VHH binders against Shikimate dehydrogenase (NADP(+)) (aroE). Designs and how they scored, part 8

Target 1, 275 residues: Shikimate dehydrogenase (NADP(+)) (aroE), of Thermodesulfovibrio yellowstonii (b5yj55)
Amino acid sequence: MITGKTKIIGIFGDPIEHTLSPLIHNEAFSYLGLDYCYVAFNVKKDKLKEAVEAIRALNIRGVNITVPHKETVIQYIDELSDEVKNIGAVNTILNNEGILKGFNTDVNGFILSLKDEGISMKNKNFLILGAGGAAKAIVYGILKEGGKVYIYNRTPSNALAIKEKFKKFGFIEIVEMDKSVTEKIDVIVNATSLGLKKDDPMPLNPELIKPEHVYCDIVYPETPLMREAERIGCKVVGGIGMLLWQAAFAFKIWTEVEAPIEIMKKTLNKLLTKD
Short names: E, the ipSAE of ESMFold2; O, the ipSAE of OpenDDE; V2, 0.75 times the mean of E and O plus 0.25 times the DockQ between their complexes.

## First folded at step 3 (VHH)

Design v2 (from c09 with Y103W; framework vhh_7uia_1; at its last look DockQ between E and O 0.01; V2 from the best seeds 0.00; counts 0 for: pae O 14.6 > 2, off the site)
Fold by OpenDDE, look of step 3:
Structure v2 (fold): chain B 275 residues (1-275), chain A 121 residues (1-121)
Amino acid sequence: as target 1 above (275 residues)
Amino acid sequence: QLQLVETGGGLVKPGGSLRLSCVVSGFTFSSYEMAWVRQAPGKELEWVSSISGSGGSTYYEDSVKGRFTISTDNAKNTLYLQMSSLKPEDTAVYYCARGKYYWGSGRFDYWGQGTQVTVSS
């Protein structure tokens, strides 16, 4: 029950109606008996500054940041984590007595999602498909863990930008899409949004996938390419893990309590099974 | 050929202990989640425990926390489940499984034949 003592946590995005975050977090709060309420705010680009100011004014405990605000919001945050400084994107804001701290839980979310699936990153070769915000977090995470990155994007300039930004952290090269692109690859990661829509093209030709590859997708619950990878015999890691763990880390940041991961998993599974 | 072979099941009294083993062939643990799942008569499959093949992270369902320990010997390609303080409700066929996804009903892609664990006075 919401009372005058209830602390508010939110999410800023545009559009935002489709987000599962409120359902996941509120269930977790309820399960643990924590007096928080998670709500979604549709925040337009031209209202982002005011929205951030409102965090302080309303004493909102914390806020998740999603597209399109993950990068632009940085200028309004007082303190940034190392992850944020390195990748240039915030997905979690903590309001600590008026001081706004920015975090990015996508990095650790991705790392843990692979770890849970028994996938080590150290000394492995990763093919990263995409060069967007998610790709930045993923690339940084892989490099941090000692993996090597081969990045492909339909827009080469975007891939180059990522290379230039992250080359200081480890091995990263831009690759061309040809038949040989996956020959030295251990793990393939779809870091694009392809698969969200029914008619989306596959971000990679399935013929380039071999049974020895691990295929990772950030899209949930599944994508056509995931299904193909499964058919081929690959180890497949879906996007659900990253979604879950990024939420769990954010949860911990706000509440200082470990997220009830099993409850969150159950909730998320129910939500995605219905779709 | 991929194979998972469970052993170690049997009849034990409440409070007793058993150690299950699963010998794997055809693949290595390093890139997979390995898990134990169980099915009691008339009940659905229940996830019991998982371990990451490379990271060593372990997970347990609430009902077995503190009583069961999952581990691996990668050199032997063997998965273990040390069960202690066994209860009648632990009675089930225990399966070794390879993880496909972390979540959902389709979480595992390969299974062993199972080993019967019966906890009874």
Scores: ipSAE 0.000, ipTM 0.198, lowest interface PAE 14.6, mean pLDDT 91
Fold by ESMFold2, look of step 3:
Structure v2 (fold): chain B 275 residues (1-275), chain A 121 residues (1-121)
Amino acid sequence: as target 1 above (275 residues)
Amino acid sequence: QLQLVETGGGLVKPGGSLRLSCVVSGFTFSSYEMAWVRQAPGKELEWVSSISGSGGSTYYEDSVKGRFTISTDNAKNTLYLQMSSLKPEDTAVYYCARGKYYWGSGRFDYWGQGTQVTVSS
C-alpha cells in the first residue's frame, strides 16, 4: 500500500508515456516488500531545472533520467560518479538527504549483460555501429574492461568526437565502410536504434557476419539482424539484458538492496508479449 | 511508394563537367546508403560512388576518384553526383540506387530510371 512513508522513485523524460521502467521496478519493490513506488514524469526541456529541484523539495528518493535530459541534467547535480564524469551523461540520480548524486548505470548494464552470457571483453575486438548516447556508454564500458573498439557511424564527426573523448581509456579507432571490416572482429554491437521501426535498414550487411562472431544489439526485444545472426549461428545478446541490468544497478543505488533481476525479467517478458 | 528520379545527363565534350541529381521520395535519406551506378554501352553495371544518407561517409570507384563528388541535400531529399574532367570512358547511363543495408554496401533494393551521360566531341 502507498502511505505517507512510501519512498518515491521517478523517471524524467520526454516523451515518457511508453517507458517500461515503472512496471519492472514496482514489481521488484512489491516482491521484496520494499515500501517504494516508481512513477513516470513527462518533463519538458525547459522545465528540467524545476523538476530536478523538486527532487529535493518533495523528498523524492531518486530518479532515472532518459532522453532528452541525460546530458543537460548534469548542471543541476551536486556530485557525479566517475562514469558520469567520463561519459558526460546521467541516467540515475540519488537524493542523499538533499545532496543529488548522479550515476550512469548503462555502462555496467552493458558490461554485465555480456558477462552474464559468458562473453569476456579483455583483448577482444569490438565493432560498434553508431555514435549516439548509447554508443558512448558501450564504448566506455568496453575500454574500461580492456576491450578494443572499432567504431563506425554514418555521420563521421560523431564517431570522431567519441574517439577523441575516449582514446585515453584504451584502443579506439574509426573504421570505414568496406567488406573487410569484420575480419578481425570478435563482437559486433548495434548501438543504433535501427531495427526498432519495421522499415529500418539492417545496421550491417548480414553477409559480413560469421558464426564465430558474437552479435549484440541494444534494441529489444528483437530485430531482423538479431534473427539473422541467430540463423548464422552466432551467440546473440539482445537489448533486454542491458535494460534489466541498468535497472538492477539503479535499484541498488536507491534501495541499497540487490535487485531481484529474475522477477524484473519475468515482468518484462509479460509486457513485451502483449505488444 | 518509393521513387528515385535522375536528371542532369546530357552531351558533354571531354574535359567538361555535369551535375547529376536524384530526387527521392517515400523514405528518409539518413537511414540508407545511397549510390550511383552506371552502365556503359555493351558493358555490365559498374558501381561508381556511395554516400551515407546524411552525407558523412563517401566512397568512390578508383577510376573516378578525384574527378567525381557524391553529395546529398537532406532538406530536398536529393542525391548529387558532380562529375568533372569527363572522359569518353565515362559515357554511360547513370542510375541512382538505395542501399539495402545501413552499412555493408553493394546491395541495392530500389533504382531510378537512369539518365544518359555522353562524353564526345
Scores: ipSAE 0.014, ipTM 0.447, lowest interface PAE 7.3, mean pLDDT 88
ESMFold2 (binder alone), look of step 3: mean pLDDT 81; pTM 0.834

Design v3 (from c09, 19 letters changed; framework vhh_etentamig_d1; at its last look DockQ between E and O 0.02; V2 from the best seeds 0.00; counts 0 for: pae O 16.2 > 2, off the site)
Fold by OpenDDE, look of step 3:
Structure v3 (fold): chain B 275 residues (1-275), chain A 121 residues (1-121)
Amino acid sequence: as target 1 above (275 residues)
Amino acid sequence: EVQLLESGGGLVQPGGSLRLSCAASGFTFSSYEMSWVRQAPGKGPEWVSGISGSGGSTYYADSVKGRFTISRDNSKNTLYLQMNSLRAEDTAVYYCARGKYYYGSGRFDYRGQGTLVTVSS
């Protein structure tokens, strides 16, 4: 039950109605008996500053940041984690007595999602499809863990920007889409939003996927390319893992308690099976 | 049906050379990375070398680097392993395998019956 002692955690985004975060976190709070309430706020771009100020004014414990605010919110944050400093995006804010601290749990979320599947990153070659915000976090994570990155984006300039930004952390090269693009690759990662819509094109020709590849997708619960990868015989890691673990890390940042992973998994599965 | 048939094994002296071949059938050979793996008596399987579908990329275990060369002829559906400077510890049954080694675990869906390589004085 919500009382005057209940601490508020939120999420800022636009649009926000589709987010699963409230359901995941509130179930976790309930399970552990923690007196928190997670709510969603639709925050327009021109209201982001006021929304961040409201975190302090209302003594909100923490806030998740989602599209389109992950980069623009940085200017309003007092302290930034190393991940945020390197990738330039915040997905988690902690309010510590008026001092706002910014984190990015997508990095570790992705890392752990692969780890859970028994996939190490060190010395492996990754093909990254996409050059957006998610790609930045993923690329940084891979490089940090000692992996090599080959990045492809339909807009080459975006891929180049990522290369220039992250080349100091490890091996990263831009690749062209041809029949040889998946040679030497161990893991293919869809870091685009393609697959969210029914008629989205595949970010990679399935003919270039081989059974020996591991296929990762950040979109959940599945994508056409994910299904093709499965058909081909690849080990597949869906986007649910990253979603889960980024939430778990945020949970711990706010509550200082380990997230109940199994409960969160169960909740996510229930939610995604209804669709 | 996928078939892999190794040949070329035999007895060789230390320091000698041997060339293994693997004839592949039942699948589009050029579409798959291929590997050589070996198993010595009393030991588990060990990945030896891999080659990309096109042949443009090759990989080797540290134990064979500089001594072994993997190649393929996609027009003949054949995989090769040139083994030079052979050592006693190279003694094993060598298998042709379809798939890739992932730095600690092999991902192979098919392998042949193997060919025995014995390095002995």
Scores: ipSAE 0.000, ipTM 0.238, lowest interface PAE 16.2, mean pLDDT 92
Fold by ESMFold2, look of step 3:
Structure v3 (fold): chain B 275 residues (1-275), chain A 121 residues (1-121)
Amino acid sequence: as target 1 above (275 residues)
Amino acid sequence: EVQLLESGGGLVQPGGSLRLSCAASGFTFSSYEMSWVRQAPGKGPEWVSGISGSGGSTYYADSVKGRFTISRDNSKNTLYLQMNSLRAEDTAVYYCARGKYYYGSGRFDYRGQGTLVTVSS
């Protein structure tokens, strides 16, 4: 039950109605007996400033930030973590007695999603497909873990921008999409939204994938390329792990309690498979 | 070719213990979530337990929690299920299963031939 003592966590995005975050966090709060409530707020671009100031005014404990606000929200935050400073994007805000602290849990979410599947990153060659916000977090995480990044994007200037931004953290090079692109690659990562809609083009020709590759996709529950990689015999890692672990890190930031990842996973599985 | 070979089943009295093994070959074992699934006579398959590729996370059905322990030895490509405090209702063919995606438990692309566990006084 909600009372006057219940701590409020939110999520700001536009659109927001299809987010799974309220269900997974509220089930986690209930399971642990934590008096928190997670609520979605549809926040238009031109109302972001007011929404962020409302965090202080309403004594909201914290919020997640999603599309389209992850970069623009930074100007309204008092303190930024190192990963936010390096990436330029926030997905988590903590209200610490009126001081707003910004974090990015997508980096560690990606890292742990792979480590939990027994995939180490050190000295591995990663092919990253895409150059958007998710690609930035993924590239940063791989470089910090000692992996090597080979990035491809259909708009080469966007890949160049990522290379220039992140080359100080490790090995990163831009590649051409040719028949040989995957020959030296250990792990292929789709860091685009391609595969979310049935009309989407493949982010990579499946003929370039070999059974010894690991194929990772940020999209969930499935994409056509995930299905092709499975048919080929690859180890396939979908996007639900990154979703779960980024949520678990945010949960810890707000509550200072370890997230019940098993309960959160059960909740997501019910939502994605029952319907 | 992916191969999963279960062993260690048999006849045991209620309250007894068994340890099941699954020898894996034909794939990079440490890269996959693995599960035990059982099928009792005349019933459909029931997921029992799962373990992440690294072995860092383990999962259990409520019916076996506290009695069964899943583990893996990635250096030997072997999955284990330690079954303690066995009950008549645990009687089933037990299958070793490979996870299809990083999705959580319940989605599998390969399963072995199974090993029969019979719990009877």
Scores: ipSAE 0.000, ipTM 0.278, lowest interface PAE 13.9, mean pLDDT 88
ESMFold2 (binder alone), look of step 3: mean pLDDT 83; pTM 0.852

Design v4 (from c09 with K100T S105R; framework vhh_7uia_1; at its last look DockQ between E and O 0.02; V2 from the best seeds 0.00; counts 0 for: pae E 16.8 > 2, off the site)
Fold by OpenDDE, look of step 3:
Order: structure tokens, then C-alpha cells, then sequence
Structure v4 (fold): chain B 275 residues (1-275), chain A 121 residues (1-121)
């Protein structure tokens, strides 16, 4: 039950109605008996500043940041984590007595999602499809863990931007999409939004996927390319892991309590099964 | 490195018992649904039993209900299958498998090498 002592955690995004974060986090709060309430706020671009100020004014404990605000919100944050400084995006805000601290839990979320699947990044070759916000976090994570990155994007300039930004952290090259692109690759990562819509094209020609490849997707619960990868015989890692772990890290940042991962998994599975 | 290593298989007479073990490394199996599956010669892979990582929930195929018991030792990161009242039709290679939350219940993403169980007079 919500009382005058209940602490509020939110998520800012536009649109936001589809987010599963409230359901995941509130279930976790309930399970652990923590007096928090997670709510979603639809925040337009022109209201982002006011929304951030409202965090302080209302003494909101923390806020998740999602599209389109992950980069623009940085200018309103008092302190930034190393991850945020490096990737230029915030997905988690902590309000500590009026001081707003920005974090990005997508990086560790992705890392841990692969770790759970027994996939080490060190000295592995990664093909990254996409050059958006998710790609930045993923690329940084891979490089940080000692992996090598080959990045492809339909818009080459975006890929170049990522290369220039992250080349200081490790090996990163831009690749062209041809038959040879996957020959030296260990892990393929879809970091695009393709697969969210029914008619989305595949971000990679399945014919370029080999059974020895590991295929990772950030889209959940599944994508056509995931299904093809499975058919081909690849180890497949879906986007659910990253979703769960990024939430778990945010949860811990806000509450200082370890997230109940099993409960969160169960909740998410239930939600996705209904869709 | 993620590994599943089965042990405990062997030759037993009908009515006998065996205890299979599966030592897990590279992940925390308590966060996953773990399962035993088996494949008899010339037959398809058959699900035998599952146990939730959170503990408490166990599932069995009808043919082994009352005879087999699945369990875990979290401290040893080990999955067990206690088999009793074994029948010749239980003869198979038994595999330890990790269930995945990503693809729904009954799907597995990692397997051990298997251990042979032979029930014969």
C-alpha cells in the first residue's frame, strides 16, 4: 500500500505506455517488502528540463531514462558515472538529497546477460549491427571486457561516429556488408530496433550466419533473425537478459538492495507470454 | 566457460536404483530451470524431469512419476536425479540440460555430454 512514506521511482520516456519497467520493478518491490512505487511518466522533449527539476522538487528517489532522452538528459545531471561519461547516455538517475547522479546500466546489463550464457567477451570478435544508443553501450561494454568490435550500420556515418568515439578503448572497425563479413566473427549482436515491428527487415542476411556463431539480440522476446539463428544452430541470446540486468542494476542503485532476479525473470516471462 | 557434466550412469537390473549427478560450472544454476532429458536408441529426445532454480517446483513426465526424484544441491552446484524401480524402457543416455527463461519453459540451451543408463536383466 502506498503511504506518505512511500518513495517514488519513475521512468521518463516518449512514448512510454509500452514500458514493462513499472511491472517489473513494482513486483520486485512488493516481493522484497520495499516501500517504493515505480511509475511511468510520458515526458516530451520540451518538458525534459522541467521533469528533471521535478525529481528534485518532489524528492523522487530515482528515474529511469529511456528514448528519446538518454543523451539530452545529461546536461541536467549533477554527477555522471564513468559509463555515462564514456558512452554519453544516461538510463538511470539517482536523487541523493538533491544531487542527481547519472548512470548507465545497459553496459553492465549487456555484459552480464552474456556472462549468464557462458559467453566471454575477451578476445572475441563481435559484429555489431546498428549504431544507435544501444550500440554505444554494447560497444563500450565489449571493448571494456577486451573484445574486438566490427560495426555495421546502414548509415555509415553513424558507424564512423561510434568508431571515433570508442577507438580509444580498444579495437573497433567499420565493416561493409558482404559475404565475408561474418567469417572471422564469433558473436553477432543486433543492436538495432529491427524486429520490433512485424514487417521489419532483418538486420542481417541469415545466410551469413553460421552454426558456430553466437547470435545476440537486444529485442525481446524474439525476432525473426533470432529464429533463423536458432534454425541454423547458433547459440542465441535474446534481449530479455539485458532488459532484466539493466533493471536489476538500476534497482540496486536506487534501493541499495540486490534485485530479486528470479522474481523479475518470472514476472517478465509472464508478461511476454501474454503478448 | 559453461559446463554441464553428468555422472552416475551404469548398468543395473530391473527394479534397481541409480543416482545421476550433474555438476554445473560457468553459471549459477539456481537462477535457471534445470532438467534431465534422455534419449534411447532409435528414439527421439525425451524430457524426463525439471526443477526450478528457485527451488520447490519439480516436474516429471508421467512415465517416471513416483520413481524418479529430481533435486539440487546449491552449495555444490549440482543437479541430481534419483532413479528407482528402474525398467528396461528407462535405458537411455541421460543428459543434464539448462532451461532458458528467454524462450519459455521446456526449452534448453545447454547440455552435458550425457551418461549412459542401461537397465537389463
Amino acid sequence: as target 1 above (275 residues)
Amino acid sequence: QLQLVETGGGLVKPGGSLRLSCVVSGFTFSSYEMAWVRQAPGKELEWVSSISGSGGSTYYEDSVKGRFTISTDNAKNTLYLQMSSLKPEDTAVYYCARGTYYYGRGRFDYWGQGTQVTVSS
Scores: ipSAE 0.000, ipTM 0.215, lowest interface PAE 14.1, mean pLDDT 91
Fold by ESMFold2, look of step 3:
Structure v4 (fold): chain B 275 residues (1-275), chain A 121 residues (1-121)
Amino acid sequence: as target 1 above (275 residues)
Amino acid sequence: QLQLVETGGGLVKPGGSLRLSCVVSGFTFSSYEMAWVRQAPGKELEWVSSISGSGGSTYYEDSVKGRFTISTDNAKNTLYLQMSSLKPEDTAVYYCARGTYYYGRGRFDYWGQGTQVTVSS
């Protein structure tokens, strides 16, 4: 039951209606007997400042931040973690008695999703498809772990911006999409939203994928390219792990309690197989 | 470079008091849960006490409640543990630890070198 003592957690994004975060967090709160409630807020770009100030005004305990706000929200946050300062993106805000603290749990969410599947990153060659906000977190995480990044994006200037931003953290090279692009690659990562919509183009020609590759995708529950990688015989890591682990880290930031990851995983699996 | 340096350990008689200090550098001190964790000879690590980054919430394991007080001085980037009514069972190496925001590192992601507390007649 919601009372005057219930702590509020939110998520800001646009669009936001299809987020699974409220369901997994609210089930976790209920399981642990924590008096919290997680609510989605559709926040247009021109209302972001007001929404962030409302965190203080309404004494909201914290929020997740998703597209399109992860970078622009920074200007309204009082304190930033070192990872946020390095990558320039926030997905988690903690309201600490009116002081807003910004974090990025996508970085370690991605890292742990790979480690949990037995995939080491040091000295491995990663092909990163995309140059958006998720790509920044993924590139930073790979470089931090000692991996090598080869980045492709349809808009080359966006890939160049990523390279210039992150080259100080390790090896990163821009590649062209040709028949040889995967020859030296250990791990292929779709860091785009391609595959979420029915008519999305393939982010990579499936003929370039070999059984010895690991294929990773941030999209869940599955994409056409994930299915092709499975048929080819690859180790496949979907977006569910990154979703769960970024949520678990954010949960701990807000509540100071270990997230019940197995309960959150069960909740998500039920939702994805409901129909 | 992240650094946590404990001081204030020593030999004390039962019923005595000690104040442990942990000087912190390399991160925003007020952004993290900070904790004291101890390890008695031949035993596993045992969480003792935690304090929220704001300093507004303190937590204690049952055996030290009422005897130990955790606190911070944010201006000095220093975490304290005031220990009173010490018992021989409190004999341990005491570590200062920073709470993790990232699960891949367990509950605490950075540790000091520890300071020895010995409670003996």
Scores: ipSAE 0.000, ipTM 0.187, lowest interface PAE 16.8, mean pLDDT 87
ESMFold2 (binder alone), look of step 3: mean pLDDT 82; pTM 0.845

Design v5 (from c09 with E33Y S57T; framework vhh_7uia_1; at its last look DockQ between E and O 0.01; V2 from the best seeds 0.00; counts 0 for: pae E 22.2 > 2, off the site)
Fold by ESMFold2, look of step 3:
Structure v5 (fold): chain B 275 residues (1-275), chain A 121 residues (1-121)
Amino acid sequence: as target 1 above (275 residues)
Amino acid sequence: QLQLVETGGGLVKPGGSLRLSCVVSGFTFSSYYMAWVRQAPGKELEWVSSISGSGGTTYYEDSVKGRFTISTDNAKNTLYLQMSSLKPEDTAVYYCARGKYYYGSGRFDYWGQGTQVTVSS
């Protein structure tokens, strides 16, 4: 039940009505008996400043930030985590008595999704397919953890932009898509949206995947290439882990309580189950 | 001591280009986000673009994205705004401003004098 003492968490985006976040977080709050309520706010680009100032004015405890605001919101935030300073995008704001601090939980979300599956990153060779926003968080996380990045993108200039942005954090090189591309690769990561739609091309020829590879995909619940990697015998990590852990880190930031991972996972599974 | 000095404003025709410069002194340039903010006649101040002190991360208000480019030259302690495809609604006084540790509603603590940009046929 919502009362006058219930703490409010929000999410700002446009459009926002299809977000899964309110159901995931509200179930977690209810499970732990935390007097919080998570609500979605559809915030147009020209209203972002007012919406962020409203966090202070309404004593909102914090918000998630999603498309299209992750970068432009930074100008309205008082303090930034190191991850945000390095990546240039925010997905989480904490209101600490009027001081707004920005975080990016996608980085640790990716890192934890792999560690939770027993996959270490230090000195491992990662093939990253894609050069979009998700790729930036993934590349930064891998480099921060001491992994090595080999990046491929269909549009080479986008891969070059990532290399130039992140080369100061560790080893990163651009690769060609040839028959040798997966030699000496430990972990293959699909950081594109390919596989969401039925007729999407494979982001990588499955013949280049070997059983000793780990295959990671940001897409959930599954893709054709995930199925091929499973058939080949790879360890496969789908995108639901990253989604889950980014939410769990945000939950901890706002509530200072450990997120109930198994409850959040069950909630996600129910929301994403089609069959 | 601390100074922000803008130059490069002027009159241009619609579709034209203009480059604004802001020379800074009195603080460590790389320690701050720098920004361009504008004020059109009779309107409130509106943020235009920001850049990290290192020059590696840039941000743009949606209406200028793709038309304006913010950059820095650390050797000259100079902030630039390259403006292209200018429209009459870009007419404003453009201010160079210093961000202070991404602080909230008062995040710009020092401002230049402003330079007038007028886009008119």
Scores: ipSAE 0.000, ipTM 0.137, lowest interface PAE 22.2, mean pLDDT 85
Fold by OpenDDE, look of step 3:
Structure v5 (fold): chain B 275 residues (1-275), chain A 121 residues (1-121)
Amino acid sequence: as target 1 above (275 residues)
Amino acid sequence: QLQLVETGGGLVKPGGSLRLSCVVSGFTFSSYYMAWVRQAPGKELEWVSSISGSGGTTYYEDSVKGRFTISTDNAKNTLYLQMSSLKPEDTAVYYCARGKYYYGSGRFDYWGQGTQVTVSS
């Protein structure tokens, strides 16, 4: 039950109606008996500043940031984590007595999603498809864990920008997409939004995928390319893991309590099965 | 049955302009990435430009940026490539293509018959 003592946590995005975050977090709060309420706010670009000020004014405990605000919100944050400084994107805000702290839990979310599946990153070769915001977090995470990154984007300049930004953290190269490049790859990561829509093209020709590859997708619950990878015989890691763990880390940042991961998993599975 | 038909090719002097058209039938390209690809004699097929079927996002090869413009007319189910400042290096057969994949080889699954573009003094 919501009372005058209930602390508010939110998410800022546009559009926002489709987000699963309220359902995941509120279930977790309920399970643990924590007096929090997670709500979604549709925040337009021209209202982002006011929305951030509202965090302070209303004493909102924390806020998740999603598209399109992850980069632009940085200018309104008082303190930034190392992840945010390096990536240039915030997905989690903590309000600590009026001081707003920015975090990015996508990095550790991705790392742990692979670890959870028994996949280590150290000394492995990763092929990253895409050069957007998700790719930045993933690339940084891989490099931080000692992996090597080969990045490809249909717009080469975007891939180059990522290379220039992250080359100081480890090995990262722009590659041409052919069989030769995939032969040296251990893990393929779709870091694009392809697969969200029913008629989206596959981000990669399945003929370039081999059974020995691990295929990772940030899209959930599944994509056509995930199915093809499975058919080929690959180990497949879907986007559910990253979604789950990024939420778990945010949860802990806000509440200082370990997230009930099994409950969150169960909740996500139920939600995604219905769709 | 799927059909892509290119028109608009021809002979043009360096610095000239051409507008290619591709009429699509048998499917709605709004759900696909449509592309122009070209092949010069003795060379591999080269991607030139792509556009989301909805017409919302465009992509260009570096060598044609600023010179070529890809567009669509959904009412006519037609893909266009406006070419300006043409160079001899642009000489090729130009194909209209439907995108199957976003990245890598095999990105296209259907092509038209192609239209010849020749840039020569």
Scores: ipSAE 0.023, ipTM 0.255, lowest interface PAE 5.6, mean pLDDT 91
ESMFold2 (binder alone), look of step 3: mean pLDDT 83; pTM 0.854

## First folded at step 5 (VHH)

Design s02 (from c09 with S105E G106R R107Y; framework vhh_7uia_1)
Fold by ESMFold2-Fast, scan of step 5:
Structure s02 (fold): chain B 275 residues (1-275), chain A 121 residues (1-121)
Amino acid sequence: as target 1 above (275 residues)
Amino acid sequence: QLQLVETGGGLVKPGGSLRLSCVVSGFTFSSYEMAWVRQAPGKELEWVSSISGSGGSTYYEDSVKGRFTISTDNAKNTLYLQMSSLKPEDTAVYYCARGKYYYGERYFDYWGQGTQVTVSS
């Protein structure tokens, strides 16, 4: 039941119609008996400033921010978490009595997606493929947990930019794509969009993958390289876990209540299999 | 090999009905969002409808709500679009498409060859 007392939480993006976030959050609110409603808002690039001001004007409790606004929104926010200051992207805003605070829950979302699968980070060697926005959140998260980062990007200057940005937080080295690049690696992470398009090259030659590797991809539900890693016998972690855990952390920021993880997982599983 | 094959298009008069089918092979059908996307002559691609991997959630473009119904038969790996109250404006090539996600963005990676729907007198 939505009443005059119901608190509104939203998501700003473009396009937005197919976001899974309303399904995840509204089921969680219903399960816990919390008087919140999660709504998607299509926000064009030229209307972002007005949309952010509407958070204050309409007394919206908070919003998620997604593509293409994660970086641009920062200029309109009053306070930023350390993750946001270090990464340069916001995915969650909290409205605390008109003061907007920006967070990035993708960092802990990635960390918990691996921990939930029994994968430890401390002193483990990660090969990160990519140097975009997702790679920044992932690299920061791994370094924060005491993991070691080896980064490869097709454009070396982009990998160098990430190394210079994050070297103060821990071990990070740029690697060349040669036949031995994966020999010392424990976990391979595709942080690129490669695998979304039919004609995309694979982000890594499958011959470099061995059953002992853990393969992680932030694309979901599957990429060609994920299928190859599974065929080889790797433990494979897809992008659904990161989606789940970033939502759980955002939930707690807005409600101050622990997210019902099992209910959120059940909701996501209904999107994958009801057989 | 991954394949999407559409059938069921044809010529129909205004107010008529058609059912499009898309037979899918080479991947776990229930793990993917599936969509119908159309392209009218001289216009850009327009998303029409989507269904979640489990079939539990359906989404429609405003112009087709109440007239079109998307559904799946997981046992047959088949996606359907039931179209009713067809209008001349619905004339287009209809594509079956498979959906993927990356960092908050949806993308369609595989498309069928398309099936022509023509609504005319």
Scores: ipSAE 0.228, ipTM 0.608, lowest interface PAE 5.1, mean pLDDT 88

